# VH-VL binders against Transcription elongation factor GreA (greA), part 11

Target 1, 156 residues: Transcription elongation factor GreA (greA), of Dehalococcoides mccartyi (q3z8e7)
Amino acid sequence: MVEKIPMTASGYKKLEDELSTLKVKRIDVIEEMRLAAMDKDMRENAPYHAAKEQRGQIEGRIKEIEHELKYADVSEYTDTNTSKVNMGSTVKLRDPKNGECCTYTLVSPKEIEPLKGKISASSPIGKAVFNRNKGEQIEIEVPSGTLQYIIEDISF

## First folded at step 3 (VH-VL)

Design t23 (framework fv_libivirumab)
Fold by ESMFold2-Fast, scan of step 3:
Structure t23 (fold): chain C 156 residues (1-156), chain A 124 residues (1-124), chain B 112 residues (1-112)
Amino acid sequence: as target 1 above (156 residues)
Amino acid sequence: QVQLVESGGGVVRPGRSLRLSCAASGFTFSNYAINWVRQAPGKGLEWVAIIWYDGSKTYYRDSVKGRFTISRDDSKNTLYLQMNSLRTEDTAVYYCARGSYTIFGVAHYGMDVWGLGTTVTVSS
Amino acid sequence: DIVMTQSPLSLSVTPGEPASISCRSSQSLLYSNGYNYLDWYLQKPGHSPQLLIYLGSYRASGVPDRFSGSGSGTEYTLKISRVEAEDVGVYYCMQGLQTPYTFGQGTKLEIK
């Protein structure tokens, strides 16, 4: 079964924009390769080899973006209410027992750093808060039991 | 700067007591679970005890259970380890190490801040 | 108690070459919440331990990207893509799934 990649409409558009830019750049680089090849032996042609390497990098990135767009789940993260937790949201959680607060931001898989509060929507915390409203109680399972937190604030 | 500083180690005879302290600075002490980890001379790391951020839970290595007590005083940003009925096998450098932030610590991400250690020698 | 077993117990590598250390747990460290409760630590000679990898695969702040952690369940691997002289020390895996938390016996990494 394929794994869906959650993202905001903004994130999806950013990838579409990057893809369109890379496709234009790819055309230019292919033309550079063609022109360079006309005047020199390809094996000893530095401009040709530089353009070929650049094309390889562009093609690799295009493939990555196309994969992400193909498996994107934008509709799950489309929220008509700005008070709900979505991709890119920063969420403040409060422990009801002692009033302690901490902050998490829901980010794309490549930006995840749990120590800095950057988590994925597919993480246990991400799943617990995703699409929830301010004031809702969430539960997170840990080896020693279940932790309860209240969503104190949501920002973008 | 975020740091932990241990103190209270020394040389004692078997059956005696020592109290170790761990002073925290540069972070909100009350938000973190803190561990005691020890290392006997030339040996590996051995986990001793943990206290949760709110003091509600404490856990111990079996060999020290009933003899050692971990506690915290958040008003002083200080962690303690009361060690009673000391045995020669308790001889080690004792480190305090910051555990995961409790909500992040659903993940129980590792011990990211360690002190320099305090040496406890139990000899006859 | 969960037993952690490391292999090899010692490694001697030429600078610039890769190194790999394995860690096996007597029980699965993958919890129902989706996390693998395994950390990797490095203790350089004369220093306190330092965190390298937490929750199986996440690098601690300031740790170079040449260090990576992988694995799930009972089998875990720490890889160093290009060993540097500063990497000398003893590497420990540790399970944080259940108390008592337990360390592996350690792997000593030396430069040839």
Scores: ipSAE 0.005, ipTM 0.557, lowest interface PAE 10.2, mean pLDDT 81

Design t24 (from lb6 with heavy chain R98K T103L I104L F105Y; framework fv_libivirumab)
Fold by ESMFold2-Fast, scan of step 3:
Structure t24 (fold): chain C 156 residues (1-156), chain A 121 residues (1-121), chain B 112 residues (1-112)
Amino acid sequence: as target 1 above (156 residues)
Amino acid sequence: QVQLVESGGGVVRPGRSLRLSCAASGFTFSNYAINWVRQAPGKGLEWVAIIWYDGSKTYYRDSVKGRFTISRDDSKNTLYLQMNSLRTEDTAVYYCAKDHPYLLYGAFDIWGLGTTVTVSS
Amino acid sequence: DIVMTQSPLSLSVTPGEPASISCRSSQSLLYSNGYNYLDWYLQKPGHSPQLLIYLGSYRASGVPDRFSGSGSGTEYTLKISRVEAEDVGVYYCMQGLQTPYTFGQGTKLEIK
């Protein structure tokens, strides 16, 4: 019922690898907390509080990755398909009016930074380019009107 | 380094003109829409004008329409604001601010240091 | 024109405590493309404004993760999870949905 998260096989593997690394780091941080707690009063124990904050960050990231892996949709996408825009693709768009180019990479939700060209498949640009071929003209709606681009290149 | 540097501010009498410049460096100037934003002494921010990346579209706040003209010279990486028929309420620090070229119009990621315009006496 | 209203107008916070600033728009800033066209800026004393959050919830490059933006439509919130001395300044929301782009009145954040 919930919307699946599209991703490549390599993207799924990277999340699995990150999850494994974080689980090992979690063990280390829990041990750091235990050792720090033995040495000082908790109120004034900076190492303990630092380790506790670090554990919070690790636990948060683990939950996020587990959610992404649980709802991952890998069956529709492969990292060998470069003929059409897919998750993990870097798309070079050209404005036919002025010849200027810009590049966007379709990334998972955690990696989204629109100002850096990292966008989701559900973004306006992502929706317009997904499953499109090199050479196709696309239209993107923004509040100021409709923008036109040509897909100049697709890389992976 | 990515930066915008304003110049051309000064003290003028009402009804006179000034031309502000904004020199860009560290990014491809022709790829971005650029805005002018002003701030009167002790007051908040007020948007003035925008010019699109290709110069094809310009928009202004109503109070400056017909008096101010935004323009750009991509060969010099410079934005301009020609201010005619200046009024005392135009007194402010004027900033130029870089916008995203295509999708994120209205998101100002880089700002200049500002140039001061005083319209009095 | 779209009118932007911020509250509170001023805020005093002890370092390490959270802060929250609200911004209301006179009409929805949610566009048909799914984005909320609202930004948050910080102007530190004697400095130019700097972008903190754009399109409602995305952090600008270099902005610490203790800053977060939330909301949709006409109601938006900027949160600072643990205020630091360097966060002193005036915070502005802005709508980028349509020209003229309009700012809120600003919220001054001071340290106790």
Scores: ipSAE 0.000, ipTM 0.524, lowest interface PAE 15.1, mean pLDDT 81

Design t25 (framework fv_libivirumab)
Fold by ESMFold2-Fast, scan of step 3:
Order: structure tokens, then sequence, then C-alpha cells
Structure t25 (fold): chain C 156 residues (1-156), chain A 122 residues (1-122), chain B 112 residues (1-112)
């Protein structure tokens, strides 16, 4: 059930750097997909379909790296999971209908940068996830309609 | 360093054409929608056009529709604005601006170029 | 098209004093998700515009905390708690709710 993946500190760092880059790219692709979905002509929504495909590729690689980092055999890393969303939590949301994921971190007022996925607990997304458990379903209103997400993971 | 640099401006007579370029560096160009925004001498900012990240969708200000064409070449990290049938009222500094909506809830122009000047005079 | 109207068109402020700029939209910029799709930009003399505030109230990276945005729906305000010499320039609001994107006419801030 629990597999350990041996790696060097250098290898771990490279995976962290790649993961960081992909998480930033993911935020942009999610936004592109949502903007495209706002167009009323869904029949000919090539931008939406292209962004969705790209997001799938990014999510696949992120999942692979997160698995490797989670089970890495490196003497110490400080990643902490929690059972409920709180301040400082990084929340991974999954749409059960299409399998797509979004990541947001709940931060203090001095650290709020929505453009980088760092949001307030009082934001629409923050309110929807705050004090919720892994596995709970939430709804978030966006210009393209109402999106339903499952809280797939909670971490620091 | 995230940067946009415009070029291709100049002085032309009414009815002629110009092609503007906007060279991007320091970020993955193909991931962003990019806008053209202009500013006539001594006047305010005026949005001109947008092109989606993959080039599949474009929108224009009514006054330039049919005359201007926005396009991109992601292999060259470059945005273009082909301007045909130029009018004196098209005289302006033209900026390209990145539409940096990392979340649908944030929508903003977070990176701007330095501008290139287009003068249409008789 | 959404029309954006700023007031005042110009103001002169003594350094250290506060300044306030108003922006009105012809239709609500408050979307059903609870966000206001209104940005503020500053254009310093001889420079390109720079993002100050987005979604009505969030400061862009590197923007001092003396700048704040507030408002909802059709009425928005940009406040500078204590104006500094480097704040001179023209301030623009912009709606990002729908294309065509539209700017206010601009407010010129000068130091007395």
Amino acid sequence: as target 1 above (156 residues)
Amino acid sequence: QVQLVESGGGVVRPGRSLRLSCAASGFTFSNYAINWVRQAPGKGLEWVAIIWYDGSKTYYRDSVKGRFTISRDDSKNTLYLQMNSLRTEDTAVYYCARDSRYDILTGAFDIWGLGTTVTVSS
Amino acid sequence: DIVMTQSPLSLSVTPGEPASISCRSSQSLLYSNGYNYLDWYLQKPGHSPQLLIYLGSYRASGVPDRFSGSGSGTEYTLKISRVEAEDVGVYYCMQGLQTPYTFGQGTKLEIK
C-alpha cells in the first residue's frame, strides 16, 4: 500500500521546481478554459476544447510528480495534510463530471494574490471550501455557470 | 523577466497599411490571451482587439472591425496587428497587453509593452 | 457597450494628503460569483499603464498599501491614503466583464 521512491535531494528539488512551474501553468489553463466557456457558441468552442486537453496533460504530470514527492524516500520533508480546510491550506478541487482539478491556497490578507491562486477565506472560493472536509462537494459560481467540485486533497 | 515589446509603427497617409508586432519574452506566450490597446495624443486609453491564447478566437472594437486583423505566431512568441485602410483617427500609441487571468475571478492586464507610435496624416 | 465614467477629471493634492477617484459603470460589474470586474491602472508621465487594483479591491504585486479600491455594482472608488510625488499621472478604471473592454476617460493627479 505504501511505496517509497528513493531519490536524491537534487532530484527532489527538480521535481518541486517542475511541480511549481506546472501549478502556475495550470492556473492559466483553467482560466483560459473558463473564459472560453463564457462564449455562447458552444458548438464551435475550439478554445475551450484545446484548453481542456492541455489541462488534462498538465494534471496528469502534476499527479505523477505529487505521487513521487509524497512517497519520496528523503529523510525529511515538511508537507502536512489536514482533515479540514483552514487558513494556510492548499485545496485541490476536482470536477466529478470531467475529472479536472483546480488548486487554491487560503492565505492571510498580506499574502492574497488571486492571480497566483492565493485567495482569501472570504472570497467565493474560500467561503465554499473553508472548514470543509476532504471528499465534500461544493458549488462555485463562475461567469460560465455553476461549477461543482469535490475537495480532492487538503495540504499545506 | 516578463516583457512585451512593440514595433512597426510609423508615419503613413490615410488609406495605407501598417503591420505592428509585439515580441513576448520571459513567459509561455502560448498560454495567454493578448490585447491591443491604443492611446491617441493627449487622450485616454482605448481597447482595440484581443486574441485568444491559441489564436482561435478574436474580438475587435467596432470602429476597426474589417480593417484591422489581430494574429499571433507562437513559434516566434510574437503578436501582430495588421492595420488596413488607416484613418487619421487611428493615430495613437499602440500597446500590447497580456490578459493575465490566472483565475476567471481575477481578470486584469498585468503586463504592458512600451508602445509603438502610429501617425496617420494627410 | 458598457460606459465607464470617472470623476473628477483632474485633481491636485498636497503631498501626504489623501486622494479619492470615483468610477461609475453603465451596468453592474458585480457578477453572480460575487466578484466585481473592475480594474484600476496608473499611467505615469512618459510610461505605459500599470495595473494597480483588480477585481475592485485587490492590489497588484508591488503596489503600496496606501492604494485601496472599494465599491460594488456600478460605483467604485480608488483611494490613496497619503499621496506621494511618484503617484502623479493619469488613473484609469476599466471593466473586464465583457468585450469590448472599456476604460474611463481618466483622472489626472498632480502635486500642488
Scores: ipSAE 0.014, ipTM 0.522, lowest interface PAE 7.7, mean pLDDT 81

Design t26 (from lb6 with heavy chain P101R Y102W T103E I104L F105L; framework fv_libivirumab)
Fold by ESMFold2-Fast, scan of step 3:
Structure t26 (fold): chain C 156 residues (1-156), chain A 121 residues (1-121), chain B 112 residues (1-112)
Amino acid sequence: as target 1 above (156 residues)
Amino acid sequence: QVQLVESGGGVVRPGRSLRLSCAASGFTFSNYAINWVRQAPGKGLEWVAIIWYDGSKTYYRDSVKGRFTISRDDSKNTLYLQMNSLRTEDTAVYYCARDHRWELLGAFDIWGLGTTVTVSS
Amino acid sequence: DIVMTQSPLSLSVTPGEPASISCRSSQSLLYSNGYNYLDWYLQKPGHSPQLLIYLGSYRASGVPDRFSGSGSGTEYTLKISRVEAEDVGVYYCMQGLQTPYTFGQGTKLEIK
């Protein structure tokens, strides 16, 4: 099985442009080979052998680029979009009575720092928001009672 | 810089009143509950009062109920403690301390420098 | 009211040696959400208190990893793995589960 080759959109475009340029050069070199072959004995034909070598170089590069483009995994700025809260999501919560309040990021166990807004999915806030969609109302249980909030935004 | 600065302390006789202020800067004041904590000379810490982030709830130590009132003005990023009918046992350094909301209510991560109240005849 | 009891009330430690302070609550501080509402504070001489540990075991920002909190329910411990000169002061535990919030009596740490 062949793995994907990560690259940016601009990198992909540069490879496409290089490929187009090389395909045009290939046509020219093949024609030069044909013309050289018509004029001279093949064993002593320096222009023919030079053109043949150049064609080999062009063909090799074309194969490399085609392979890279075929297995390219192009990263886009918005590839991390999600419709639901997941690990790594940053959630903005709004109190419908008092307006906006707070943001929290769901992190792995070693990165948990509640006072910095980095919480686990198993924390009270984490449990209330996990797998929820933007716009949903949620309830958060705390020692003082139950609080009602709306998920205003979800980002990565 | 996240900061709390108390003011309004002084020397008064028993039965008089004082109003303490706590000015907040460097954070969104309206997102936090704030506490008053006091410390008598040479003694330990004693919790006095809390006001919730939205002002909806206030709680007091029994010995100050009816005499002290905690309030906040979010437009001025300022917390207040109105102290009436002061007693000699109210003599202490008064600190304001930042509390949180939801699951983190009860952790005092930022403290002021304190303001001294002396009630003496 | 929840009563908080600390032991010892004072201790002297040579620099580099460990120190341990215990805190007992009259009621469980473990809430139904899974958190233990117990904090540890340090008050250095002439200074305001500062948060060391919150929710039983989480270190506050800027607190060295030589400080650790453990325990659950009614029994809690603050440990300093290697005491430094700057650790001198009075240590307080506090329960944040219900009002009135209550502090322990304080433990004075001094260097030998």
Scores: ipSAE 0.184, ipTM 0.625, lowest interface PAE 5.8, mean pLDDT 85

Design t27 (from lb6 with heavy chain D99G H100K T103S I104M A107P F108L I110Y; framework fv_libivirumab)
Fold by ESMFold2-Fast, scan of step 3:
Structure t27 (fold): chain C 156 residues (1-156), chain A 121 residues (1-121), chain B 112 residues (1-112)
Amino acid sequence: as target 1 above (156 residues)
Amino acid sequence: QVQLVESGGGVVRPGRSLRLSCAASGFTFSNYAINWVRQAPGKGLEWVAIIWYDGSKTYYRDSVKGRFTISRDDSKNTLYLQMNSLRTEDTAVYYCARGKPYSMFGPLDYWGLGTTVTVSS
Amino acid sequence: DIVMTQSPLSLSVTPGEPASISCRSSQSLLYSNGYNYLDWYLQKPGHSPQLLIYLGSYRASGVPDRFSGSGSGTEYTLKISRVEAEDVGVYYCMQGLQTPYTFGQGTKLEIK
């Protein structure tokens, strides 16, 4: 079963904008391939193979974005009085074993940077915290084992 | 402004010991797992050991188990590698490298400049 | 132990041309949580390694858009769309799924 991909309205628009830009670049790259093919044998034509490679990258990214947009669940909450974790929420997690805290913000797919604490709602951490309340205990499965956290704070 | 600075390398004969240090600054040291990675002259990267953010778990490459001990002193923001019974094949540049908090994401996002260990007869 | 195999082991490119490096793991790096525990590192001559790509496809902070990572399971690819002189060095893939963490042999990228 395919799951919906939660994202903000701004994140959805960024994906639409990127898709539009890639479709324009696609036209240019296809033309570059056509022109390069006229110069030499295709098997030994470096400009042709470079353009073909670029087309492959563009097609792959277009497919990814179209999939994300197709399964997008667009929502945007600005009400900081909501006690539950939602898209755009910043969640402070506390490790009950040592008291250390880490902070994560649930962002749209294009804004994801796990190392900067920007995660998707469909990520392991995102799934564990989404729609949970402050004070709840959560468990996250990672290769090294099960991590346990308490949701210490929720902000927007 | 994250920095890792290794020290303690040198030239020693087989069977001797060295203790490497890695001084960390610019981040909350206690929130990160830290790795030792080495590189023999002209060779590739080889992972050596990791210590978890809270010091509760340590893991080693098989060839160094029982000879090397990784440890940390969070009050000094310093990582250590005690290397005993050194062998010529331990000759390498030793890097310390920061892991992500709680091993969630695994990448080594910041590396030190390295310290050279030469084990020769 | 998970064995990481890179190909090619060396690559010479003209500036502006693309480059592609493959990395194969002896077992799947796709964990049940949905992440691919595969990273790419670059070591420039005389420098320490630096992170380029993590979890298969995410670009590290400060890494140019010309670098991209793709793949899943046991097959991964690092692509450079237009190689620049500053990209010279040795590229390594690494699995972070289980200890001991293991690197590929490295791929040396040189300018023609």
Scores: ipSAE 0.250, ipTM 0.639, lowest interface PAE 4.7, mean pLDDT 84

Design t28 (from lb6 with heavy chain H100Q T103V F105Y A107W I110P; framework fv_libivirumab)
Fold by ESMFold2-Fast, scan of step 3:
Structure t28 (fold): chain C 156 residues (1-156), chain A 121 residues (1-121), chain B 112 residues (1-112)
Amino acid sequence: as target 1 above (156 residues)
Amino acid sequence: QVQLVESGGGVVRPGRSLRLSCAASGFTFSNYAINWVRQAPGKGLEWVAIIWYDGSKTYYRDSVKGRFTISRDDSKNTLYLQMNSLRTEDTAVYYCARDQPYVIYGWFDPWGLGTTVTVSS
Amino acid sequence: DIVMTQSPLSLSVTPGEPASISCRSSQSLLYSNGYNYLDWYLQKPGHSPQLLIYLGSYRASGVPDRFSGSGSGTEYTLKISRVEAEDVGVYYCMQGLQTPYTFGQGTKLEIK
């Protein structure tokens, strides 16, 4: 009767990682509150009030993530034993004309490093390979024209 | 009270350098990624750079790559933006803005008060 | 780069009336984790920008409930149910999905 929330296995893992980070942060903020409470009168204790506000924000976010993880539907988009490109996948592309290969890993927005092959799913290359199977030919539009590649391998 | 305060702005000629500072207070500075965002006179907001909470990663707007360097000194609770080879189009109010803690990124609160950089001949 | 487009670029509202601002992205801001990486900021005259809404629809601490965000993928809306004098300023959307982070052009809200 509760509507499920569609997400990829990578998305589920991202939420788990975020939840873990927030739980660690929560411990730090509780400690900040405790130390601030020992130091000053509560009414004039700016560090205490700042930490209390942070605590509230962290608790709210934790509840949101826990709700999403509880009602997550990861069966629609999964990386487990699939041959399709998804978040976290490392994709080897081959140029059929000259045989040159390039490797790219689809990463979170904050971990993008194009020179190391780490790209977003929303980049031109990312969009072209996302949800594609090994052996498919893809086209990537660039200013100089259209580049053609074959997905030679997909790994985690 | 959580605060960010920028300083180091001024008037300089093209090709010169400035170093901006952003002093943080009221929170554990080392837990947060921090951004630089600028606003040219009468124009909109333009993202410039980010540095991760542990300093391990930095990212820049293309037009400032190779000229600007973002850095942090957690012992001083201070963020820096070293601006080299300044151009007239770099003229703006520069804000530092706190991202989310640790590996959670993508929205900014609080923002600093801003410091003005004017690059003119 | 992801291009953010706002409409309208300016609007004048009578106090107590609703206001609506649209933001469109050139690429989907829906990430594999199910979140829409779009934020709304308000810059009041003479002030620094302040966070209103994050991840598409979540209200920042201290923001009145008359502000709401909605939308997904490439189309987002910020709504103010009853505009007050203190709401005057320029509203910006921003995508936080990938660097470079990019802002819309800004929408100037004025009271009639």
Scores: ipSAE 0.000, ipTM 0.468, lowest interface PAE 16.5, mean pLDDT 82

